# Designs tried in a protein design chat: VHH binders against Outer membrane protein assembly factor BamB (bamB). Part 7

Target 1, 360 residues: Outer membrane protein assembly factor BamB (bamB), of Alkalilimnicola ehrlichii (q0a984)
Amino acid sequence: CGGARELPDLSDVGDGVATETLWTASTGSGSASSAYALVPAVEGGRVYAADSNGRVTAWDAESGERLWRVDTGRELAAGPGAGGGLVLVGARDGRLLALDAENGEERWVSGLSSEILAVPQIARNIVVARSGDGRVYGLDGLTGRRLWIHDRSVPVLTLRGSSSPVVVGNRVVVGQDNGRLVTLNLQDGEVIWEAPVSIPRGRSDLERMVDLHADPLVFRGVAYAQAYQGELAAVGMGDGRERWSRDIPGHTGMAADSRQLYVVDDQSRLWALDRNNGATVWRQDRLQGLRLTAPVVIGGHLVLADEEGYLNWIAPDNGDLVGRDRHGRQPIQRPPVPDGDVLYLLSADGRLAALRLVED

## First folded at step 4 (VHH; framework vhh_5j56_2)

Design g69 (from d1 with S63Y)
Fold by ESMFold2-Fast, scan of step 4:
Structure g69 (fold): chain B 360 residues (1-360), chain A 125 residues (1-125)
Amino acid sequence: as target 1 above (360 residues)
Amino acid sequence: QVQLVESGGGLVQPGGSLRLSCVASGFTFSDYESYAIGWFRQAPGKEREGLSSISSSGGSYTYYSDSVKGRFTISRDNAKNTVYLQMNSLKPEDTAVYYCAADYELWGSDEYDYWGQGTQVTVSS
């Protein structure tokens, strides 16, 4: 999304939820593009992060001690994903790299059909990766060999970047650029169900863009998907049947708790919806004009990062802007990663911080 | 022509041992900067299971599935262009056809199939 933005005046907002910096580190040179999905991964007491110049690094999650760093020699655009003893990164040239989580040594490299702009996933020794042309691959975790491929109808126009597939149990949830949410069997890539979230309308290709660009969210048996132009829908995981929908377009992403869905619309307004019926509980408009990350629920709090380097803290019960804390002046382009009471924050320049929530 | 050929299978009694070999021809392990060689098995009526892998970067980096960890050992001999799977404490449940596979990138597009033909391992008296 290009164009001038008018920044909101938030000078009256005080400090947010108190955090203690456990450690900080540098990933290298950071991200070369806002379209890149370079996000820290937390797994097995370790934190992994990549830069767009090809470096992948592992740190001890508690101490911040660097365990290993490798240079892949590739422009990295997505990842890492971590699990099953692997660290997975996707390159701009379509190469998917699997590194050994213990030492960073390359285990395998697999070629996909185009740029990798979505974070690779791994579950049950199956790697799930998406290429920029919309194809979704299931690869063997040991060799990187293709087990299955899911191909979709080719869109005429789509957003730069890609939503990441979400793996839940034996299912892969994929937001397609034709406005459809698809659930695949993890083992063989067979379609279990397909649900229309938004139907293309209008005469031009631009008017007909309904890409599910935001990552789908799966929470307690319901999949939530948001279209770039069109609807937000709640779909049952068991049958693909729509539970409810709302005209809340966007591309930023979502979070949920037991009562509410938190979603950012195309104007950077934050909505809290009743998870069961989609009714509005509250809306917070003061963040309009900021480029927000997807909301994150941590320790009973709601937090969103922005392109000005702030963490914006919101009260989940009423949507009040509790406070803001600046973590540098560089953009934060991907949501902070929660792990227990710790929040991992990666800035566009490659600054990584581990922040622990502190009680007042 | 690029080929992977497995050997060393056979009939063995429970608690016995076998060593499987996977010989690569048409390429050497040094032809590609980075790749993995893995061992898989498939029993009749069951899905294919990954067991172990070894990286191209000198054989120090290995992975084992939980079903075989502590019983199976993977190793490589670059001079012979061969990967081995040493199987100890074999159980009837280990009965399957065992396959060797190389990194997908070595084989090109999704139209190619360069898996070995497999070697039968039967654990029974």
Scores: ipSAE 0.000, ipTM 0.174, lowest interface PAE 20.0, mean pLDDT 82

Design g7 (from d1 with E105D)
Fold by ESMFold2-Fast, scan of step 4:
Structure g7 (fold): chain B 360 residues (1-360), chain A 125 residues (1-125)
Amino acid sequence: as target 1 above (360 residues)
Amino acid sequence: QVQLVESGGGLVQPGGSLRLSCVASGFTFSDYESYAIGWFRQAPGKEREGLSSISSSGGSYTSYSDSVKGRFTISRDNAKNTVYLQMNSLKPEDTAVYYCAADYDLWGSDEYDYWGQGTQVTVSS
């Protein structure tokens, strides 16, 4: 005790963007660790969510009616990812489970080399999963059999948790613990290109930590990656060549629209950068002292959740703090999930809410 | 319906210059402001290699392979539905068929879905 972080004074801030609660539900017990990547998945008019005690549930997105719930019997640490008729969850014991999206029946289970702390993905009938030892797997969606593996040794020091691979077209973008961004061919796992985002510097192991802990963001042919201690870089998806870089370290994550990249730095300052050249458009500092989630773009607004249960609404054009709304008192540890005009919010205790933006 | 047509290839002496053009038909670049466009080449017996790309409207982001950096320049004219590759200081090693490729960037894919038929560039005395 004694090293408590002081919360910012936001008492002058009014209500944010108006939302209507469509429904609420419980996933069960919630997340056992802030390092777990348990996030709702929205696919085909359904919402899927998992808890740390092994439960996976599906709800109708419009009504919140529970469609199915299964108990996997495993400590779940990542997921779900949804697509191709499957719901994918990763377990702390390294087991990757594929469930039938219609009824929750287990279709297959595959063992990976280490704990699964990154959300599994599926595209073109290929499942992409990352284990905590730094390996990335391509698995057949029908059988769970391994198609390929990409290996990378983990550094001596790294942030707890793993960034999720991002699948775009036939490519897999992986942020590595050594500060490199790698793009793999989805079909065979071959390296297409590799780009340095941050180079280790300094004498101590701590000073040399350059983990790409934040999920890479791919938007309109450009991959964005942010290092824990080091640079933020924009890299061309086709060739892996750097477009621009900025000394803006962080681990929280990013969002983009057609004009700007929105990024949270290691002090919880929110930056808007020109996507073309990385020049600062605006910066919002009033959220310093909050533990923020990555920004989310929805309905022409930016929203960031925090550890006190607030949604913080920011105007994308000038960075003004529009307002804040509290959705319970439990931490929100992962970004809310947007789908059209609806925001899906999962609190650390397992409470799920579907919030619809109210148009003015 | 959607087509890319390359032109501007031909025979040139070492140290010479050529400007390649890629014209889109069946759609306009103005309809697809964020269209990603790239230039590729393939010499006999070699894999197709990427040379240059432009990933946003108005020419804001451009990239070049090391073999052509400083010698080639990519640009676009959305009003003319055309992408250009200005090739300077040409070398015999630049002899290849040059291809234009375009990706419909609205889905965030970096794969190139539309390819032209290619235009031959020959650099010799």
Scores: ipSAE 0.000, ipTM 0.152, lowest interface PAE 16.6, mean pLDDT 82

Design g70 (from d1 with S53A)
Fold by ESMFold2-Fast, scan of step 4:
Parts: structure tokens; C-alpha cells; sequence
Structure g70 (fold): chain B 360 residues (1-360), chain A 125 residues (1-125)
């Protein structure tokens, strides 16, 4: 009896959904820790990616030609986020860097209160960033000057890494370490509503560990949040009122389409839930034992990456494991990034691939 | 794709009433009631003005601007996928093109993602 997991036998599984490799590139050295949130950003026909050793690179999204590369001289742990003509990266030392999207030159640097382990966001000329101590910052996109701070206490025990705030319209949705989902006004950081997803219970700090570690998902007016040792909840964006909840703990993440929510639980089982009421439509258990990324919906298909370097393709209508394709032997630790029919895949060693979904 | 179509505008005398309708396609109000729908107006030479909104929270949360509070009432009929604006005690200054707007995510802002084509309301003798 122990904490070791057994890898599933998937030797019977054939090739997955057909993709065409448009291009491949190297970001440098890759990610130094699975706790780092180093994820490609796709914006304005460009792809941006960072490595742990301080390099940030931009490529043309169609050709894969390198447009620029800069060395920040810092250990980078989060980003990039891209938008508003900026590329945003967060460092282990708490520095948030804004680079010019056209040429990679530093526009500004701001110091936050602790390490940055969550992807910075930008919307409406406001940068939103989270530090490891649980603080959320709103910064002016042009200058990096602080507009507001949202403060809260961080529990003594937290999971490695931090969930990224989600910016939607004039709102910032934050999954907190205390099991609460909070929505802030983007302009001034004032709380609009708070909703309990999981309430800390028990007498020890370990028993009260209910971190909303998975990034919240906002889809068609509903915010979905999943607790590490608690519940999955659907919350209305307008008022923070719970629509439904399920006892499906996890930290991996979610995706949605018009009918279903796709959720990975703490055992790497994939659930499809009816978005209206949270009822189980199907569950796929064959990937149990793998460390999975959050599911991604692309071109009517569902795909999850894993620690063995595979893309695992699932049929959204019934949960069947359609097939899998290996993209190297290095772990894939963050979900592939979809942009139209193209999927951007970053491996832990810094290999980046642009894959176009091919019609059957 | 999401489309909104306004109807019910026209010419009325001061003190009269009109009911505007906004019919949605590409989403349904019965699905989680997850949409925020607002009514706005734009008169020539003036800024666009927000008038009223209804939230996805059971269809019961509503808001009104001070200029129309007590005179206008917003409601929804989920079976008809329609939002209504009942306008009573109309004044000449209510003359404008009226728009409905929807978004999946945004509440209380005039930066809605989906807009209708508008319907003209004219209040004069």
C-alpha cells in the first residue's frame, strides 16, 4: 500500500486525430519546474514563449520564423501573457516584465510582493498579475504603475504553483487558496461578489487545504471552479450564485463546449458533465495514472496532453479514446493552446510545435 | 452566431406607451439563463445611454438608470427567447434608436459583445 501510481496499459490504442505539423521551434531550455506556468501565447498572428533561464521569443504563427528573442536575465516562472502590444512574463524574484510585442524590448518592470507563478493577463490597458502570497494586482499597461491591489490571507499549506486570474470583460475572476471564488472589478479591484466553492474543514492545516489550484473557467456567463480537496461548482457570473456543484476534486483544469463541461479529477479520470445541471454524461477512466493537462476543445474534438509526451484524443459525444500520438518523450505539463484549427504544443524541454487539425 | 433583433418601435404621443421586443438566436435564455441582456438608446448628437439590464440569476435581478426608473420595466420570456422593455409615460426626450445588447460574461458595463440593429422610437404629436 503506498502513494505510487501505476501507469495504464494503452498499447492497444492507435493513432489519434490527424494533424499536420506546420512548424517546430525551440524556446531554449524549457521549464525548470512543473510548478511553473510557462505557456505559449498566441496574439496578432504571432506566438510567444518563455523559458526558465530568462529567454522570451516571438515567432510568426504561420511560418514559425523567429521574429525576435531577448534574454531577461531572470528565472522566469510564468507567462507569457500577450495583448495590448505587450508580452508579459513573471519571475521567481517577484518582478513582472512587460516587453514590446513588436521587438521584445523592455517597456517596464514592476515588483510584486513575492514569486510570480501565474500567467499575467492584460485587458483594457490593465495588467492583472498574481503573486505567490495570494495578492492580485491591477497595473497600468502603459507604465506598469499600480492601480489597485486585492489582499487576502494565504493558508499555511498551499499546492505548488498558483491558479491564473481570468479576465472577462470588466471583471477579474480569482480562485483563492481558501476555497473561495472572487470576482473583482477590473478598473478598481473592488469585490463584486464572492462564492464559496469549498469551505475549509478539520482542525489541522493539512485538513483545511482546499486551494482552488486549477484555473477557473468562464464560459457563456458561468464560472466553473474546482477545489483540490473539495467540490466542483458552477457559479453565475452576474451574481456569484451557485447553479450546481459536484464532489469532483482536482487541480488539473477544465474545458467546455455548448453542451458539456470536461473536467479532470484528482485521479486523472476525465468527466463530461451536462453544463445545465452537472449530471454525468460520460466518464473516461483509461488515462487514470497519467499526469494529464487540462482538456482542450478543438475542431469538434477533445484533446489532453500527458507526462509521457502524448496527445490523447477523446470523442466528446461518448468519451471514447479515439487514439493517441506521441510528440517526443518529454513531459507536456501545460495544456496545448488552441487558435482556430491550430494547436500549439510546448514540451517541458522547450520544444514548441504548431499542429493544424486535418479534416478526415 | 449570436444575433439580436429588436422590434416594437414607432411613433407615439407624449404620455403613451410602447413595448420593445428583443429576439435572440444563436443562444437560448432557458440555457442556464447565463446571458446578460441590456437595453440602450442613442439619440442624434448624444452619447449612447444604458437604460436597463436583466441578469442570468433566475431572471429576477434587474437594474434601471435613473432617467427611466419607475417608467420602464424589463422582463424575459424564456419560452420565446425574448427580452422585453415596457415603456410607459413616454416623453419627447425618450426619442432615440433603441438597442438590445447581450454578452456571455459581462454585467453592468456598456461594452457588450453582441448588439442588435436597433429600433426607432419617436415621441411627438
Amino acid sequence: as target 1 above (360 residues)
Amino acid sequence: QVQLVESGGGLVQPGGSLRLSCVASGFTFSDYESYAIGWFRQAPGKEREGLSAISSSGGSYTSYSDSVKGRFTISRDNAKNTVYLQMNSLKPEDTAVYYCAADYELWGSDEYDYWGQGTQVTVSS
Scores: ipSAE 0.000, ipTM 0.213, lowest interface PAE 14.7, mean pLDDT 82

Design g71 (from d1 with I37M S65A)
Fold by ESMFold2-Fast, scan of step 4:
Structure g71 (fold): chain B 360 residues (1-360), chain A 125 residues (1-125)
Amino acid sequence: as target 1 above (360 residues)
Amino acid sequence: QVQLVESGGGLVQPGGSLRLSCVASGFTFSDYESYAMGWFRQAPGKEREGLSSISSSGGSYTSYADSVKGRFTISRDNAKNTVYLQMNSLKPEDTAVYYCAADYELWGSDEYDYWGQGTQVTVSS
């Protein structure tokens, strides 16, 4: 789907990294909105996926055999998150549902204060969920009972959708609509530290929009956050102290390996930055004009999906566009999910594919 | 439920070397990577002294007390849930019980969540 936006000429780009299709499946009707965070979850040898019409399905990760499918009766907008024997989905009406991972039966339902547009997380028997009004909840995994709530003021104007909280160890990392990165204690929701990533400036509410819309990335003790109309910052997980920052605004998301941070900016340019100091290693501009998903690191390769249904493969060492492969004609609106050498790809129409890298 | 077990202590003469090991249990491999690890010591009648720390970020960041900088080296093997302290050029004043500690990514903090039982290091002839 194009408008007046000019698509790049990529006719000189050959086939990408070789993959074999292990299996394909349909999740149902797919996603009703690009603002919905409907992404596959991979856990315990199973793949889980949800559609906007309320269906949640589990497949065997190796064979693609359907293990169960349930109809929640709700418009689902986020998830699934999987872990601790649960599959978690968030509804547009603010209901958070916990399903039994074994059979899909509803274990509990909890009401949050607003629509759920961020993928719920679970760690250490605590469910972390964010509602569209900016509140973050810690819920008991067994009962759905609220353990804590983190409140914040809602900005006048934000991007539609919400960044997902990231759970690492006993901490919850939250990107806020006001341009601040906050780390909470998982057990009690107490603020451990806050770091300003971007400060609102300008004359209008639109100009002051600095929402940390991209999911924060935590990698080896550093949290990375990118503001919509502001900066990209690296912040130490232990103290919340900024390590470095760059004027690279965006909302698409990030990936990292041991040497580099990979970031998509607001023009769909892909940057590789030195993780330690933020210095540019390379930039790939040939994907400008595409609506890209966040980059994914898999098997020593870098891949990004786009709204034309392509997987775009980039060499991590120099940013060369290795190749691209089309996996249907419908948009791919969320990053593919890696698990070992397998990439799980969900298209906007609900087509799910399990692709295994064929390393030469 | 996290437990830390130190080993490698003993009697050594001045100028000698020892390597201490600390094995963490109750962590999964990936969970262990989320914790900063540190080494502390306490001699009889003295306060506990922080000696060295290594970050949860794959060991990229290390810190040392001035009393041991250049003589001691901290390292970690995340695949084995183990942190090490290589002690060189040992002095009689290094005699103490050495403790391993773990905490979730506390940079430069002495307030660790989990502690080992300690291992005795004695430096004398």
Scores: ipSAE 0.000, ipTM 0.160, lowest interface PAE 16.2, mean pLDDT 83

Design g72 (from d1 with S63Y S65A)
Fold by ESMFold2-Fast, scan of step 4:
Structure g72 (fold): chain B 360 residues (1-360), chain A 125 residues (1-125)
Amino acid sequence: as target 1 above (360 residues)
Amino acid sequence: QVQLVESGGGLVQPGGSLRLSCVASGFTFSDYESYAIGWFRQAPGKEREGLSSISSSGGSYTYYADSVKGRFTISRDNAKNTVYLQMNSLKPEDTAVYYCAADYELWGSDEYDYWGQGTQVTVSS
């Protein structure tokens, strides 16, 4: 990557949306790579988090009391995913581990074909996991036995890391390295529909890279996908038909509310688009030059974390930069996780914080 | 304000057919916000079982539980805000109270926010 990246001048920006720190905890040593998808999971009144040195921990979501901690002995690169009484973590060596959510004991381990860099999911007693070679697996939640595999050709050049499959009802939504959004049947892995989000352009492999690197977003029956060098598309979940598209490339990710889609482009500019037709409502450029996480909608507010440890608060109605607050000096590399009025923030060094929005 | 009203239940002999209707009020089926409408049943002393679901979107996705696949058919009439469950080849084990449920996110959770009061289906000679 050439040239110096200039940080924006945000010295005129005051404090953001008021939050109360409910509790803080350490996951251990944090993440060894920005390519790792180590994010807290919130399920059943508990918070789960993993570090890249193999530790997985559970805390009471309200109090921050540590309920259990285990050492898996593996370099963990993805997860946890939580549900169905399981906590799921993916290892750099391709092993997918299922831990008992109650006590952290290993229930099963299954071997996938390549490193696991995408957060495993579980629904309807089926575990969905993606390996770095592009394969998507459906596994039995009780045993870890493979039920199905989805295998498509992988481009010779792709971004480091992988987008996480999104499980929605009886469907698995997968953003592929070839610019296609694919929906699979959760039970048998059969393709329900495929939609082109972006097509390769140019003569070189680099110019033709159209990886759907950002996690697809599914909201109220519409799937949103953004290509690294290409388009942003809204696709109907029922039929895979495009509702609208925009030339807004990126890899950071998206959020939605009932009226708008919020998307970060390849220059770290934040766009708000009308969900119905994709028309621009507003754009906020002041965060250009920061490495941003995907936006998060919480309590009628919009927030993005950055590499300098800030939470950047944006007004959803007009895109104004309301304020920013620093939560340590370590990078925040994955979007904070919302649950009700609480935001769970994990820093690259393994510091976990539960932040509650304070009402005016 | 959102309400679901089931109708069409009753007593039928094994091998018979019934069509259940679920009428929604307080919201409309639309292309902008996709609604999930599902059919569930609960027999006395058993957990609630999901049977079938349909979306309000133009490319209607349908799901069927293995216990009813091939015998039950779900359909929608958006102009009437109504979802139907056509039940054929009914068996004694299909005896239960049948509920319809609706939510914004067919593609999200298998939990539903709006429930009807249920309609009794009894399959007996």
Scores: ipSAE 0.000, ipTM 0.231, lowest interface PAE 12.6, mean pLDDT 83

Design g73 (from d1 with S53Y)
Fold by ESMFold2-Fast, scan of step 4:
Structure g73 (fold): chain B 360 residues (1-360), chain A 125 residues (1-125)
Amino acid sequence: as target 1 above (360 residues)
Amino acid sequence: QVQLVESGGGLVQPGGSLRLSCVASGFTFSDYESYAIGWFRQAPGKEREGLSYISSSGGSYTSYSDSVKGRFTISRDNAKNTVYLQMNSLKPEDTAVYYCAADYELWGSDEYDYWGQGTQVTVSS
């Protein structure tokens, strides 16, 4: 003990939403750094996960039976991303690896300009990857050949890691370290629009830190982006024009449903905002002091994982903390991945669990 | 893969009406809701012309080129992944191949992500 941060007293909080454990597995050794974006990928009835020591594994999503496991021999820092018959992992040394989703065989390796700390994406046979120096690459999914590069400098001081590009249709949405949200054409990497979410202000490098570290969220034609020290903004996908903004800084991430945007601020307070105008519907402060993952909407419920291994369940209609369930004592550093009524949970030590919502 | 298919074209007398349909496949319902849909036409030897646009989910914003405003009406049925173009008071100069295109709310833009194969409309006696 002895840190300045006070953990909340949640001893009065009961059990959360009932879940059935379908299966559990180990990815190996887990993540070597909290800056690494190692998250399970769910695609085509399979679950893929990587560990920082180089292992990539595929399991059957229903049974948890291991389908394949390969050792890449590299320190992996991001991924996997899955799609188009590929499993994509990014390495600390800047190597992007494409593995065959069926058997784990290496299809190609491409070198990027610096470490890969953001989950690679694939759509329309184009792989999108971001390197730590701020560059975003479009690569041919079949060969790994570079199709385009979007070149942007990083600030002197930034948060460890990078937000992942989001691919929607033929567009790539990138949250930049300079506080700008940019949308690129997937085919050629040309800038469609740029929008300032937050403008650096203040005298020190720390005060001017406006990194869009949280992954941008695209929902029903609107892109949502949150700055570390600055604003949360809703931006139209078609024109990059701001629809609304709020002074709600953070780096954790967001989720949305048809009525509301759910946002975690820099104090781990959870806000529900009206998506149309950004007005506060409710705020839940009881989780303040915990290091939270981004919220996840699943089965009409809202859930956030934390550094103590809990899933924290929140009622979306009023923000009530309905309950908590502990899934080990290791930190959960990335949001659980939803697929239908199943939640895939990866702990920092490499423990993977598939949890099915039992009822509603 | 996303595919757009136009239908409803044909031969019509001047002053007549046609209703074009554009059916989208390869989208999930939620993906389709994120796209704006535009109608375009191209006559032989002329450049492609934007005609009408309907915004993403709910269709709350529509626009029309001056050449068709008051005569054409765009609408969408998101449950059927379909956009319609109701064409009234047709003129011989409306003769063209008509295309639908899907994009993130961009009007009159070459940035439209997906295009259909087109449907021929011929206005003659």
Scores: ipSAE 0.000, ipTM 0.160, lowest interface PAE 18.0, mean pLDDT 83

Design g74 (from d1 with S63D)
Fold by ESMFold2-Fast, scan of step 4:
Order: C-alpha cells, then sequence, then structure tokens
Structure g74 (fold): chain B 360 residues (1-360), chain A 125 residues (1-125)
C-alpha cells in the first residue's frame, strides 16, 4: 500500500449472509504482529488456536468446550497445523513444537534456521515447515528429526518469508522468493519440477522483487501462484507446465470453485477468472482501500475478512457485494477457516468465533 | 462430464486373485496428467476405506494402505485411459464394494470430485 489510504464508501451495503454464532472463545492476548501466521486449525472434530505469548488451546468444534490449554513459554509466530495426532506451532526463535492433539503435551521440539512465520503442516507422519530464511524442512513426525532440507539462497531484498508450503498427496508445493514455484517429493525433499511464475525484471533489487508471498493454491490438479510484482500463473500439478498466466500481481491469496479462481490483486480488487483459461469473468473494485484476507469459498458464497473487522460477502456468479457484517472492531488479518457450513474467525486480539451458515 | 466406470469384480475363493479396472471418460490423458485415481472399498456396517492411489504424471507415484500393501498393485495404461487394481492373496475380509475416484490428490482425499458406481468383490468358499 504506498501513499494516502482512504476507506471505501460502503454505506449502501446491507447485512451479509446470515450466520449463527455457535460459540466464542479467547486464545489469550492474540497476535503481536500482522506478520505472524496465527490461524485456527480444524481437525478431528476439534479446533486448535495459538496466541503470540505462548498459549495453545483445543476446543470441541461443536460445543466450544475447552479440551486443553498449554503455555509453551515461547513467542509463537505460526500455526497451529494439525494432523496425525499432533498440533504444530512455530516460534519466533525458530523452534518448532509438536504437541499431542489429545492433551497438549509436548512431544518434541526441533530448531530451524530462523523464525517460523508459515503454518507448519503434517502429512503421512512427515512435518513440513518453512523458516523465514526460505528453507523448507521435512521432519519425522514422531521425533522431530530432520529427514530432508530444501535450501535456496534468499534474495538481498525480499518480503520476509511467510508463504506456507502446501502438501498435496506425496508432493510439497513451495512458492519461492525468486518467483519460482517448486514441487518437492514429501518423503525425500527431491525437486519434482520447477516452474517460473514470474521472472525478475528491472535494474534495481526493488524492481526485481517477485516473491511468491501469497500461499499457493492447489485445486483439482492445478497449482495457482501469484507473484508480488509480477504474474499470476496456473501450473499443472503433474509436470509443472503453465496452463495460463495473467498480469495480476498480489500478495493476499486465492480461492477456487469448480468454475472460477478468485484472486485479490495489489490494489485489493477482487477478480474472478475462468479456471480453464484465466479469462476475466468479473471484477469487484468496491473493497479498494481495505486490507483484505484471502477469499474463502463456503456454502456457495465467497467471503473476505478485513482490517476493520468485517466479513464481506460476494456473489460468486457476478461479483456483487451482497452484504457485510462486523465481528468486532479488531483487525482480521488471516482468512477465516471453513469446515463444512461453519466458518472459524480469529481476530487480532485473540477472539475466536465459530459461525454457522443459516439454512435458507 | 468426467465419468469413472469400474469393472472386474466378482466371486473368488480365499487366496485367489482379481483385477479391477477403472476407465475414465470426459478427459484425455494429456488433461488427466494432473489427476490422481484412488481405489476405495466399503464393507457392510463399516466406513469407507482408502486402499491405493496412482498419479498420472512423471511416472507412477503410488501409495497403499497397510491392509493391502504387498497384496494389491495399482497401475495405469495411458493409451486406454484406464487404471487397474491387481488384487492377490484375497481374504474374506476383502469382501466389499470397490470404488474408484478421481482427484488431484495422490492419496486419501475423502473429498474426491468424481466417483464410480462401484463393483462388488466377494471372497468366499
Amino acid sequence: as target 1 above (360 residues)
Amino acid sequence: QVQLVESGGGLVQPGGSLRLSCVASGFTFSDYESYAIGWFRQAPGKEREGLSSISSSGGSYTDYSDSVKGRFTISRDNAKNTVYLQMNSLKPEDTAVYYCAADYELWGSDEYDYWGQGTQVTVSS
């Protein structure tokens, strides 16, 4: 965002999609930095959330009953990731913690090369974590022992690495600071393919900045990646071949349904693109001036949260801003987490809400 | 539209073998390269169980559940747009309806987009 920022005039916009609050809870003191990736995890009928002062909590997803709470004694910057009986949180000092999902007991702690700002993931008893220096680690889920490391030199000028790796089957999809999308074998970290999403251009380091800062999205055999000052590309998961690309730079993130890709650009304009060819279906410009989260598809609706505490509801077929609802006055800095017809919303102050779409 | 059609089920004695086929239509293998095909089964009174998956890209990336590893083999024939499940050393507990499903994920997605109608396998004397 450079320059003067003015909030959009949305006074003509009514209430959004009807939701009922199933429960609310507090994670503690919330997030100490907008750079931290503290996001609820939903797994096995449980919701997990962390705060930046060290607390990790589990709740029953249906009732909101607190199942356990642990104080790790560390400044947490990323997570939780949940799966395989573990809850994974990353600390500012580079420590990755694995907690027992049933009771919050610490199973292991592993040290990475720098701060952990990306949500750790687990699949097939392998933990995948990214440190801020751009390294990606595969660790044994039982012990935290390093199985492999993927190491690329970090550019002199880059956005601090907060893009989360995406695990799909036996593949790990990584957006890199050099504008390349890389797919690794989950078991051994070997490169399966690399695809250029955006190639650095210009004479200065600032002009050459093409960091894939937004999380890659994988949907129905296609990986989507968006560069900070470059292209948006659709890449086949099988071989890394580009299907299409568009000059739509951004860092916020994406969502998809069976027909369309939904992308936020660097001006907070929301685009719907035909997934097959990248052609524009519609664009919604009314949210310019807001700091938006990545779009989320839930129940045939499209929703984006913002820094003023609103959920902004968009009609997927035409891009109409159908309504807005305010869920407090604190910023919402990370996308709400969907699970079935329930949306989990975490505000910067640590307020967690479970919202169910009302059956119409 | 994408369609999956299973065949090859039937009655077999314990210790016997069957080969299931899953034919994909509605996409060619050049487009199919981005998909994975999985095999699942469901026995009466039990939940659906994932068995095996195969990727269409870069060679054969395969996975197996512990219950069938070493007995079942998944393979593909790109020219026929077909995925096979070779089932050896069949046991009575392998009796189930077997389904194939297509998704971009290589293993264990219960949210597969396209499902076949299933084929019955019965292992009995």
Scores: ipSAE 0.000, ipTM 0.240, lowest interface PAE 11.6, mean pLDDT 83

Design g8 (from d1 with L106Y)
Fold by ESMFold2-Fast, scan of step 4:
Structure g8 (fold): chain B 360 residues (1-360), chain A 125 residues (1-125)
Amino acid sequence: as target 1 above (360 residues)
Amino acid sequence: QVQLVESGGGLVQPGGSLRLSCVASGFTFSDYESYAIGWFRQAPGKEREGLSSISSSGGSYTSYSDSVKGRFTISRDNAKNTVYLQMNSLKPEDTAVYYCAADYEYWGSDEYDYWGQGTQVTVSS
């Protein structure tokens, strides 16, 4: 009551799921802020990563051989996103940079209305980017010219940072600061549907804050969104109609498999919910007090990274804490990126590791 | 069922012009606006080459390959379910069968490219 957060006692926990380190690399100096969304991108047999001092690097995914490195001269806050022959990074000054994926040469720079704290996306040669003022842009992948803008006023009190738009087919799924989940047409930015996930309640601005700060998750035709102060909701991608909701507030993020949704609440408790009806299957409380990343499903395992540099391995069927493995002593602030049986792990100091699951 | 039909091909002298049309059928005007349309060509013994694309309604996005940039112009008339490719300053190297294609996605779970039958363009004196 009224005290500082205390770390859990996990001294009884053994080693987690075995991994083989394929390679390690340095991105440079790492991330200057926990609000920055600097996350490795894996595309076309390559891994891309950025540091907040302006460096963007490409490595061969199999060998870890550095293919190129460029210095953008900008404070980078988001990305990279990769696709369509481009590597996309967002800067704190609102500049969005498109680099050639083959050699890192700058293809274009486009200015957005505010700092870029969400990972840019690309699909069908259209770049989707979000600025810190809540605006979502569709840009021409070849020129960076604005094709459309979705403008929504943001509340004065919002969490620092931005949820990343999610592109699925010809649709863009956006979690808004007003508690609404919106789906846009990728080509023209027109609203297809809007769904209220959480509504502002209370008399103060702080009490009325319902930011969908966690990245929305789209899985098998269902969009999942979690509000900072409010509800977790499952909505149909076709019509935006709510299928179920639960009073599980949070900002960390989610993962899913064929049976369950895995979600972290505002106390760092991990929930497994039945995807069809939202009923609790299990809850794991032993990680309470740690600052966790969103869960990741890989190879039939569930893993979450934390502020102490650990990967925490959870059994998906019962929520048991299988074990923990430390990958340095610096915080891991963004979820590891899965690609097949490989996890790409980026620490706050800029250490990048490619880890392959080993099961015998 | 969506169908694309190309027309406007033919024999033309070097330096000449042709306008190709791609007419879509099997849906309504508003459905047609959801499609991005691209133009492709294939010459005998060569790989299929993408030339130009135009986005769905609300977007003014157009793209061109370097081989045709400045010579070809893509446009659309949604009231006629038609996309045009205006081809100027034609060269013998432009000789190929020209195809239009439409990208249509429903929830992103099914992805289909609809293709036309092609129209022959021959640039020869």
Scores: ipSAE 0.000, ipTM 0.125, lowest interface PAE 17.3, mean pLDDT 82

